# Designs tried in a protein design chat: VHH binders against FERM domain-containing protein 4A (FRMD4A). Part 4

Target 1, 303 residues: FERM domain-containing protein 4A (FRMD4A), of Homo sapiens (Human) (q9p2q2r20to322)
Amino acid sequence: RRCQVHLLDDRKLELLVQPKLLAKELLDLVASHFNLKEKEYFGIAFTDETGHLNWLQLDRRVLEHDFPKKSGPVVLYFCVRFYIESISYLKDNATIELFFLNAKSCIYKELIDVDSEVVFELASYILQEAKGDFSSNEVVRSDLKKLPALPTQALKEHPSLAYCEDRVIEHYKKLNGQTRGQAIVNYMSIVESLPTYGVHYYAVKDKQGIPWWLGLSYKGIFQYDYHDKVKPRKIFQWRQLENLYFREKKFSVEVHDPRRASVTRRTFGHSGIAVHTWYACPALIKSIWAMAISQHQFYLDRK

## First folded at step 1 (VHH)

Design a15 (framework vhh_7uia_1)
Fold by ESMFold2-Fast, scan of step 1:
Structure a15 (fold): chain B 303 residues (1-303), chain A 128 residues (1-128)
Amino acid sequence: as target 1 above (303 residues)
Amino acid sequence: QLQLVETGGGLVKPGGSLRLSCVVSGFTFSDYAMAWVRQAPGKELEWVSSISSSGGSTYYEDSVKGRFTISTDNAKNTLYLQMSSLKPEDTAVYYCATEGSDWEVTYEPSGTYTFDYWGQGTQVTVSS
């Protein structure tokens, strides 16, 4: 089948995928285009029939996944799936480069919530990384038309494009003398500090039908008010979770009572165990389940 | 749907023996860890013994270690507790428990076991 893999640098890789090709092999092929060795942070995503983001399971065949019943090529996206606290833990320049490209894409596509003033500062680091030191206002205005630095929402919140460009220029002038690497580090430091960075969000409901966001990351499982993705209402760290349960339309977690010492695993007869349950359509519950297990496995692999 | 039925309790003298049985129905017995817990009159529930889903690993409360033996018969979906050298302190209602679930899939990040299902219990009285 014809598959089209969207890469982080806006390139598209056109492929004829054979029935026996494993998702791991496809990831290896895509990674080879970037000379990427640290593949464990990355995945290949697709949008299912319900419009929700899903990820290829590396030990399964690419064509065994539930793609939309559309005519044309299967659309896939190569991107970061497993986030870390800082790029300073990454070993290879290729990995650092891809995390930077992924972060730029997420900010530009408005997948990460960020204030417009912070966007202007981030855009100045994009210019410093791509072009070096500030030279003239005219060069900056030309470069901003070619680089994916300013998301549409930031442009709509201000009086004019010229105003936005002028704010970027003010930040950019302050960066004189920074190296390309320094600009990347400073950009990532800001993005990594954003509360929504590295969290996979799923729209769920509780037993009363009240909508919530369920967030999944290497740190655990988080419950957010539907109108506030920033401040979690409940935090379930991996070390606190006894069991996860999945059934057609529901996902549940059991929480360890923090008043008890957890010296040895296989503790029976707990008191104070609480169960938290969320509801969604079956396709979304399956996605939540797969992501939760994958995030926990990633958490274990880093200890 | 899910049923646990305990039998084998009774009145015995100190130093005596009893074998408790728990017949399980409504789920695949060999997929779940099983336990015995007890409740003495006017006291809280106390964990007694557990056995892994494979039957290969057994665990005991210190006060019963060496006196009680937990075992399973997967073909009969039955859990056993062989009790010997019984003491007055062993007087309690004994319950069969499992972490069994009506859930399609379960996953345990912490590696700690909890119990969702309990039988009606069987009374053990050691006269003293």
Scores: ipSAE 0.013, ipTM 0.443, lowest interface PAE 8.6, mean pLDDT 81

Design a16 (framework vhh_ozoralizumab_d1)
Fold by ESMFold2-Fast, scan of step 1:
Structure a16 (fold): chain B 303 residues (1-303), chain A 128 residues (1-128)
Amino acid sequence: as target 1 above (303 residues)
Amino acid sequence: EVQLVESGGGLVQPGGSLRLSCAASGFTFSSYAMYWVRQAPGKGLEWVSEINSGGGSTKYPDSVKGRFTISRDNAKNTLYLQMNSLRPEDTAVYYCAKGPDEYAVTFEVGSTRYFDYRGQGTLVTVSS
């Protein structure tokens, strides 16, 4: 079967995938393209029939996943799946480069919520990394049209494109003399500090049908107000979780907290255990469960 | 409608044996982990045994380990508890319990138990 793997640089791999090929073998093939040794942070994603982002399970065959019924090649995306607190924990320059490319893509595609002023500072580091020191206002304006540095929403928040460009120029002038590597490190330091960085968000509902965001990351499981992805309403750190459960349309977490026990609680676990439940379609619940198990395993592997 | 019906309780002398049965209906029995739990007079609910959906894995607390054996017959939708070397402190109402629809992961093995449904119970009295 024809598969197209979109890479974190602007290239694509066109592959004829055989029925027995394991997802881990495909990941190895993509990693070899970048001379990447630290593969544990990366995954291969696809969009399922319901429009939700899913990830290949490494021990399963590539073609045993639920791809949408479409003519043409299966579209796959190589990207960061497992985030960490800082790139300073990464050992190889190849890994750092790919985290930087991933972060730029996430900011540009508006997958990470960022204040426009922070976007302008980030854009200056993109220019320093790609072009070196500031030379002229005209060169910057030209380069910003060619580089995916400014997301559409940031541009729409201000009176003119010229205002946005001038803010980037102000930041860029301050970076004179920084090396490519220093620009990457400084870019990543800012991005890593953003509240939504490294969180996989899923639209869910509670028992009453109220919409929420459920966030999954290396730190745990987070519940967010549907209109605020920045500050979680509930935090479930991996070390606090006793059990995870899922059912057809239901995902539950069990947290050990004897102080919050209810005497009227109906036979769910032992005394002092609280159960939190969210609802979504079966395909999304399976995606949530797979990500939760994978993030927990990643947490254990780094402990 | 999930139904669990326990039987086999009764009066037995210390050191004696009893075999409890639980007849399950209203769900795909072979797909669920099953539990035995008990409640002694004036005490809270205590977990006494656990068996996975296939019957190949069992767990017990130290209070009954070596004396009680949980088993299941998926063809008959029946759960069993063989109780040997019974003690006065084993006197309780014994309940059959169905596990949750899915049990994905346990971070602290053996620390928690999640029960969906319980039956009416069967009384076991161990007295001289």
Scores: ipSAE 0.000, ipTM 0.171, lowest interface PAE 17.0, mean pLDDT 83

Design a17 (framework vhh_etentamig_d1)
Fold by ESMFold2-Fast, scan of step 1:
Structure a17 (fold): chain B 303 residues (1-303), chain A 125 residues (1-125)
Amino acid sequence: as target 1 above (303 residues)
Amino acid sequence: EVQLLESGGGLVQPGGSLRLSCAASGFTFSSYAMSWVRQAPGKGPEWVSGISGSGDSTYYADSVKGRFTISRDNSKNTLYLQMNSLRAEDTAVYYCAKDYEWTYTVGSEEYFDYRGQGTLVTVSS
């Protein structure tokens, strides 16, 4: 079956995927196009019938995933799945480049919430990385029309496009002399500091039917007000959790109780330790379950 | 009484393959999801893989994805773990566990109810 893999550099790979092809083999193929050695941070994603982002399971065949029943090729996205505190911990330039491309995409698609002033500063680093030193206002305005540097939200919050462009120019002029690598490092330093960076969000409900966002990352599991993805209402660091439970339409976390004097055995959900439960459709719960386990394993690998 | 008996462990070379079995008794095997959990030397228990009662759904820890395959034969009340491309880091005692709800152990000191005695897998040259 025809599959189209969107790469982080705006290129697309057109592939005829055979029934036996494993997702890990597809990831290896995509990684080879970038000479990427540190593949452990990346995955291949797709949008399901309900519009939710899902990830290929590397041990499964590509075509064993529940793709939407749409005519045309299966659309897949190569992107970062596992985020880290800083790109300074990455070993290869290829990995750093892909994290930068991924971050630019996330900012532009408004998957990461950012103040407009920060957006303008980030856009200046995009220009410095892509074009080098500032030359003229005309060149910047031309380049900003070709580069996906300014998300729609930032443009809507200000009186004119010219105002936004002028703010970018002010930041860009301050960067004269910075190398491409320095621009990438400075861009990533800002993006990595944003509260929503590296968090996978899932829409869930509690027992009373109140909507929440459940956030999953290498740091743990977070619960957010449905209208505020920035400040978590509850934080469950991996070291504080004993077990995760999944059944049909619910996902639960079991928190370690430091006041407990003794416990002689575990009963698979009847331990008496504090349990927090969220509800969603079965497909979304399976996605949350897979992501939570993957994030925890990534956390353990970093040690 | 619920009883789980693991077998198939042993010494194997890196890159080799091994198949573990778990014979279950004392409960309606096909009605319960089952898991494989391992405990490596000096580490806490780690969930490895899970399978639904029917066998239609399988899940794997990232460290074993693409290398291990969980399966079951409900007519024989037996759970299997096919381990390929074995690495030194796969060295552990492997336990079969009966799930009441799909369970993933996060805490390193956690233990499971209704688990077997385990089977030792050693991967070395």
Scores: ipSAE 0.234, ipTM 0.676, lowest interface PAE 3.1, mean pLDDT 84

Design a18 (framework vhh_lunsekimig_d3)
Fold by ESMFold2-Fast, scan of step 1:
Structure a18 (fold): chain B 303 residues (1-303), chain A 125 residues (1-125)
Amino acid sequence: as target 1 above (303 residues)
Amino acid sequence: EVQLVESGGGVVQPGGSLRLSCAASGFTVSSNYLYWYRQAAGIERELIASIYSGGSTNYVDSVKGRFTISRDNSENTMYLQMNSLRAEDTGLYYCARSDEYTFEVGGSTYYFDYWGQGTLVTVSS
């Protein structure tokens, strides 16, 4: 089957995938094109019929996943799946480069919530990394039309495109003399501090039918108000979670509650545990479960 | 390297008691998430009891108040104390360990890393 893997550097790999090819083998192939050794942070994703991002399970065959029933090639995306506190923990420049490319894509696609003033500062680091030192206002305005640096929402919040460009120019002028590597580090330092960085969001409902966002990351599971992805209403750190359960239309977590914990080893019953449940369609519950297990395993591997 | 060995099964009268043991090797019971499952004739395998690394326990409704899961860190062994046994408790009992959280309590499917060979419990007159 024809598959097209979109890479983080705007390249595409055109592949004829055989039925026996494992997703791990495809990841290895993609990683070899970047001379990437630290593969554990990356995955291969695809968009389902509803527009939600799903991930290949590395121990399963590529073609055993539920791709949209369309004519033409299967579209796949190589990107960061497992985020960390700081790129300073990464060992290789190739890994750092790919985290930077991934972050730029996420900001531009508005997958990470960011204030427009911060966007202008981030855009200046993109210019410094790609073009070096500021030369002229005209060159910057030309470059910004070709680089995916300014998301649509940031442009809509201000009086004109010229205003946005002028703000970027002010930040860019301050960066004179920074190396490409310094620009990347400074960019990532800002992006890593953003509240939504590294969180995978899923639209769910509680048992009363109230909509919520469920966020999954290396830190745990977070419940957000449907209109506010920034500040979680409930936080379940991985170390607090006793068990995870799913059924066709529901996902549940069991959380240790020390206020109700028994001190006797002969104690029985449902003591010291609180249960939280969310509902969604079967396909989304399966995606939530797969991500939860993967994020929890990533947490354990780093512990 | 990781191994679980169940023992303590046997034949008991209704209303009787039995204690199952699960001896662990290759890991310590005090730092792991451990479970008891059973498979009875004509019914699907079911999770009946679990103990979390922090010591909290959980039970399926049909055994609450009758069964108690525990562990002994010095013997590196997990136990299932079964009281007030009923004919429907007859089945093959398995112990399991997981480094991952499990899915589906009371359903037909389960996921975890390791389990033992099982021990048979028969409740009959």
Scores: ipSAE 0.000, ipTM 0.095, lowest interface PAE 21.8, mean pLDDT 81

Design a19 (framework vhh_7uia_1)
Fold by ESMFold2-Fast, scan of step 1:
Structure a19 (fold): chain B 303 residues (1-303), chain A 126 residues (1-126)
Amino acid sequence: as target 1 above (303 residues)
Amino acid sequence: QLQLVETGGGLVKPGGSLRLSCVVSGFTFSSYAMAWVRQAPGKELEWVSSISSSGSTIYYEDSVKGRFTISTDNAKNTLYLQMSSLKPEDTAVYYCATGDEITVTYPSGETYMDVWGQGTQVTVSS
């Protein structure tokens, strides 16, 4: 079967995938194109029939995943799946480069919530990394048209494109003398501090049908008000979790809550476990479960 | 139908203060960026200040920084411009404007402010 793997550096890898090819072997092949040794942070993603992002299971065959029934090649994306606190924990320059390319893509595609002023500062580091020191206003405006530095929503928030470009120029002028590597480190320091960085969001509902965002990351499981992805309403750190389970349309977590055990005398024998449940379609619940188990395992491997 | 109505202009002496208001109707106020722009007699249009749809990002033209404050009241669908330490050079017709969802294009250049009010005259004179 024909497959196209989109790489983080805008290249596409065209492949004829045989039925027995394992996802881990495909990941190894992609990693070899970058001389990437630290491949544990990366995955291969695809969009399902409902438009939701899913990830290949490394121990399974590539072609046993539920791809959309479309004519033409299967479209796959090589990108970061497992985020960490800082790129300072990464060992190889190849890994750092790919985290930077991944972060730029996420900001540009508006997958990370970020204030427009921060976007303008980030764009200045993209220019410093790609072009070096500021030379003239005209060169910057030309370069910003060629580089995916300014997301559409940030442009819509302001009265003119020229206005946005002027803000980027103000930031860029302050960066004179920074090396390419320093620009990458400074860019990543800002992006890593953003509340939504490294969180995989899923639209769910509670038992009453109220919509929520469920966030999954190396830090744990987070529940957000549907209109606020920044400040979690509930936080479930991995160390607090007693158990995880799912059924066709629900995903549940069991957490230790000593207050429940001590509420009344009648609860003397109570274990102190609280259960939290969220609802979604079966395909989305499967995606949530797979991501939760993978993020928890990643947490344990790094602890 | 989208309508913008500016009020609060008037005659004031140098060093004085005025608060301009722009009442917005016909769309969800919190969905779009808002701006104040001005035009002095015989001069070109000049951008003064803008505020993002969330209210978190605010910008000012250099000549008005520290003297003007832009703000919104989403419950009243109203945009404000608090002007202090007014100078004769601030004499202009002040317009409020909004950016619409389809006004941005890459690489086509300028993001256009889609809808304009009728303006309110500010005169700073002794």
Scores: ipSAE 0.000, ipTM 0.079, lowest interface PAE 25.1, mean pLDDT 81

Design a20 (framework vhh_sonelokimab_d1)
Fold by ESMFold2-Fast, scan of step 1:
Structure a20 (fold): chain B 303 residues (1-303), chain A 125 residues (1-125)
Amino acid sequence: as target 1 above (303 residues)
Amino acid sequence: DVQLVESGGGLVQPGGSLRLSCAASGRTFSDYAVGWFRQAPGKEREFIGAISWSGGSTYYAVSEKGRFTISRDNSKNTLYLQMNSLRPEDTAVYYCAAEEYTVTFGSDLSEYDYWGQGTLVTVSS
């Protein structure tokens, strides 16, 4: 079966995938194109028939996943799945560069919430990394049309495109003499400080049918107001979770709190155990479960 | 069962350009990744570059210096190698090769099942 793996550098790797190929082997193959040794932070994603992002399970065959029934090649995306506190924990330049490319994509696709003024500063580092030192206003305006540096929302929040470009130029002029590597480090230091960085969001509902975002990351499980992905309403750190379970349309967590049971939480069994449950279609619940188990295992592996 | 025939080789002066073609048989061409290899006298056959079945991805070995570009036209069952700024060191027999159903296309010549006869490129004044 023909597959296209979209790489973080805008290239596509086109493969004829054999039925026995494991997702782990495909990840190894993609990693080899980047001379990437620290592949444990990365995964291969695809969009299912309902439009939700899913991830290949490394111990399963690539072609055993629920791909959409569309003509043409299976579309896959190589990207960061397991985020960390800082790129300073990374050992090689290939890993650092891929985290940078992943972060750029997430900012542009508005998967990471960021103030538009910060976007202009981030865009200047993208230009410094891609083009080197500032040369002229005209060249910058041309480059910004070709580079995915300015997300649509940032452009809509300001009086004109020219205003946005001028703000980027002001930041860019200050970067003269910075190396490509320094621009990447500076970009990542800003992105890593953003509250939505490294969180995988899923649209869920509670028992009353109220919509929420459920966020999964290396730190735990977060519940957000549907209109606000920045400040979580509830935080469940991995170390606090006693049990995780799912059924067809629901995902539940049990939180260990024998001394401080919340008056607003539902409890089962012992008075210190609170159960929190979220609802979604079966396909999305399976995705949430797979991500939760993988993030928890990543957490355990880093102890 | 795919057949490959190279053409376009010849004598070129240093600094010149040359475009090689590789004609493939039948309906199978769009199902194969294809590549270019070369072999100079007394040297091992070396990988130049490969292009995916759709033409959407290209990969170059031997630290490509922007001189060579690989492309394909599946409607004409043809593979191309555009060579610019040629040097005497580029003198070699150039081969096209097709890789059957596989995990990926690559630089290993053992992965290629179908080979052309080769076309000689001589770069000399």
Scores: ipSAE 0.000, ipTM 0.169, lowest interface PAE 16.8, mean pLDDT 82

Design a21 (framework vhh_ozoralizumab_d1)
Fold by ESMFold2-Fast, scan of step 1:
Structure a21 (fold): chain B 303 residues (1-303), chain A 125 residues (1-125)
Amino acid sequence: as target 1 above (303 residues)
Amino acid sequence: EVQLVESGGGLVQPGGSLRLSCAASGFTFSDYYMYWVRQAPGKGLEWVSEISGSGGSTKYPDSVKGRFTISRDNAKNTLYLQMNSLRPEDTAVYYCARGEEVEYTLGSGDYFDYRGQGTLVTVSS
């Protein structure tokens, strides 16, 4: 089957995927295009029938995943799946470049919640990295039309495109003399400090039908008010959790409770006392389950 | 229809090795934790190995740790148990079992939603 893998540098890889091809093998193929050694941070994603982002399971065949019914090729995205506190922990420049490209894409696609003023500062680093020092207002306005630096939400929140461009120019003028590498490091330093950076968000509901965001990362599981992705209302660090449970329409976490015996937990299910449960459609719950396990395994590998 | 078919059992001498296989069908194999459990003569079911859907996590009780290795081939819907340094106390009927994907951590092995017919392993003389 025809598959189109969108790479982080805007290239598209056209492939005829054979039924037996494993997702791990596809990831290896994509990584080879970047001479990428540190593959453990990356994955291949797709959008399912419900419009939610899913990830290929590396030990499964590519074509065993639930792709949406549509004409044309299966659309896949090569991107960062496992985030870390800082790119300073990365060993290779190729990995750093890809984290930077991934971050730019996430900001532009509004996958990371960020204030528009921060967006304008980030856009100035994109210009410094791509074009070097500020030269003129006209050149900046021309370059911003070509670069995916300003997300739609930031543009909508301000009086005009010219206003947004002028704010970027003010930040850009301050960067005179920075190297490409310094611009990348400074960009990533800002992005890494954002509360939503590295968190995979899923829209869920509790037993009463109240909507929440469920966040998954290497740090644990987080519950957010539906209107506030920044400050979690509940934090479940991996070390605090005994079990994860997945049933058709629900995902549950069992928090450590020293007062309770484990027999019922491990063999019969959960008591509900130390358990927090969220609901969603079956496809989304499966996505949450796979991501939670993957994030926990990544956490253990870095321990 | 969920089907689990074990094979590879037989008679082996103490210190010998044996590899068990389990062919799975009727469900998305990679979505489920898979287990090997055994029942020795006159005893209840004993959990002997656990593997996550991706194969990235495995667990063993102390009785078999270092001797048994569980693995899976999700492309072939097949589960394996490599048994080395076999002992007379390993004599049992070995079952391939599917656990609900709902449980990430398991300390006992008695809760399984589906189990195969089993394959006999005899370690003797």
Scores: ipSAE 0.017, ipTM 0.251, lowest interface PAE 6.9, mean pLDDT 83

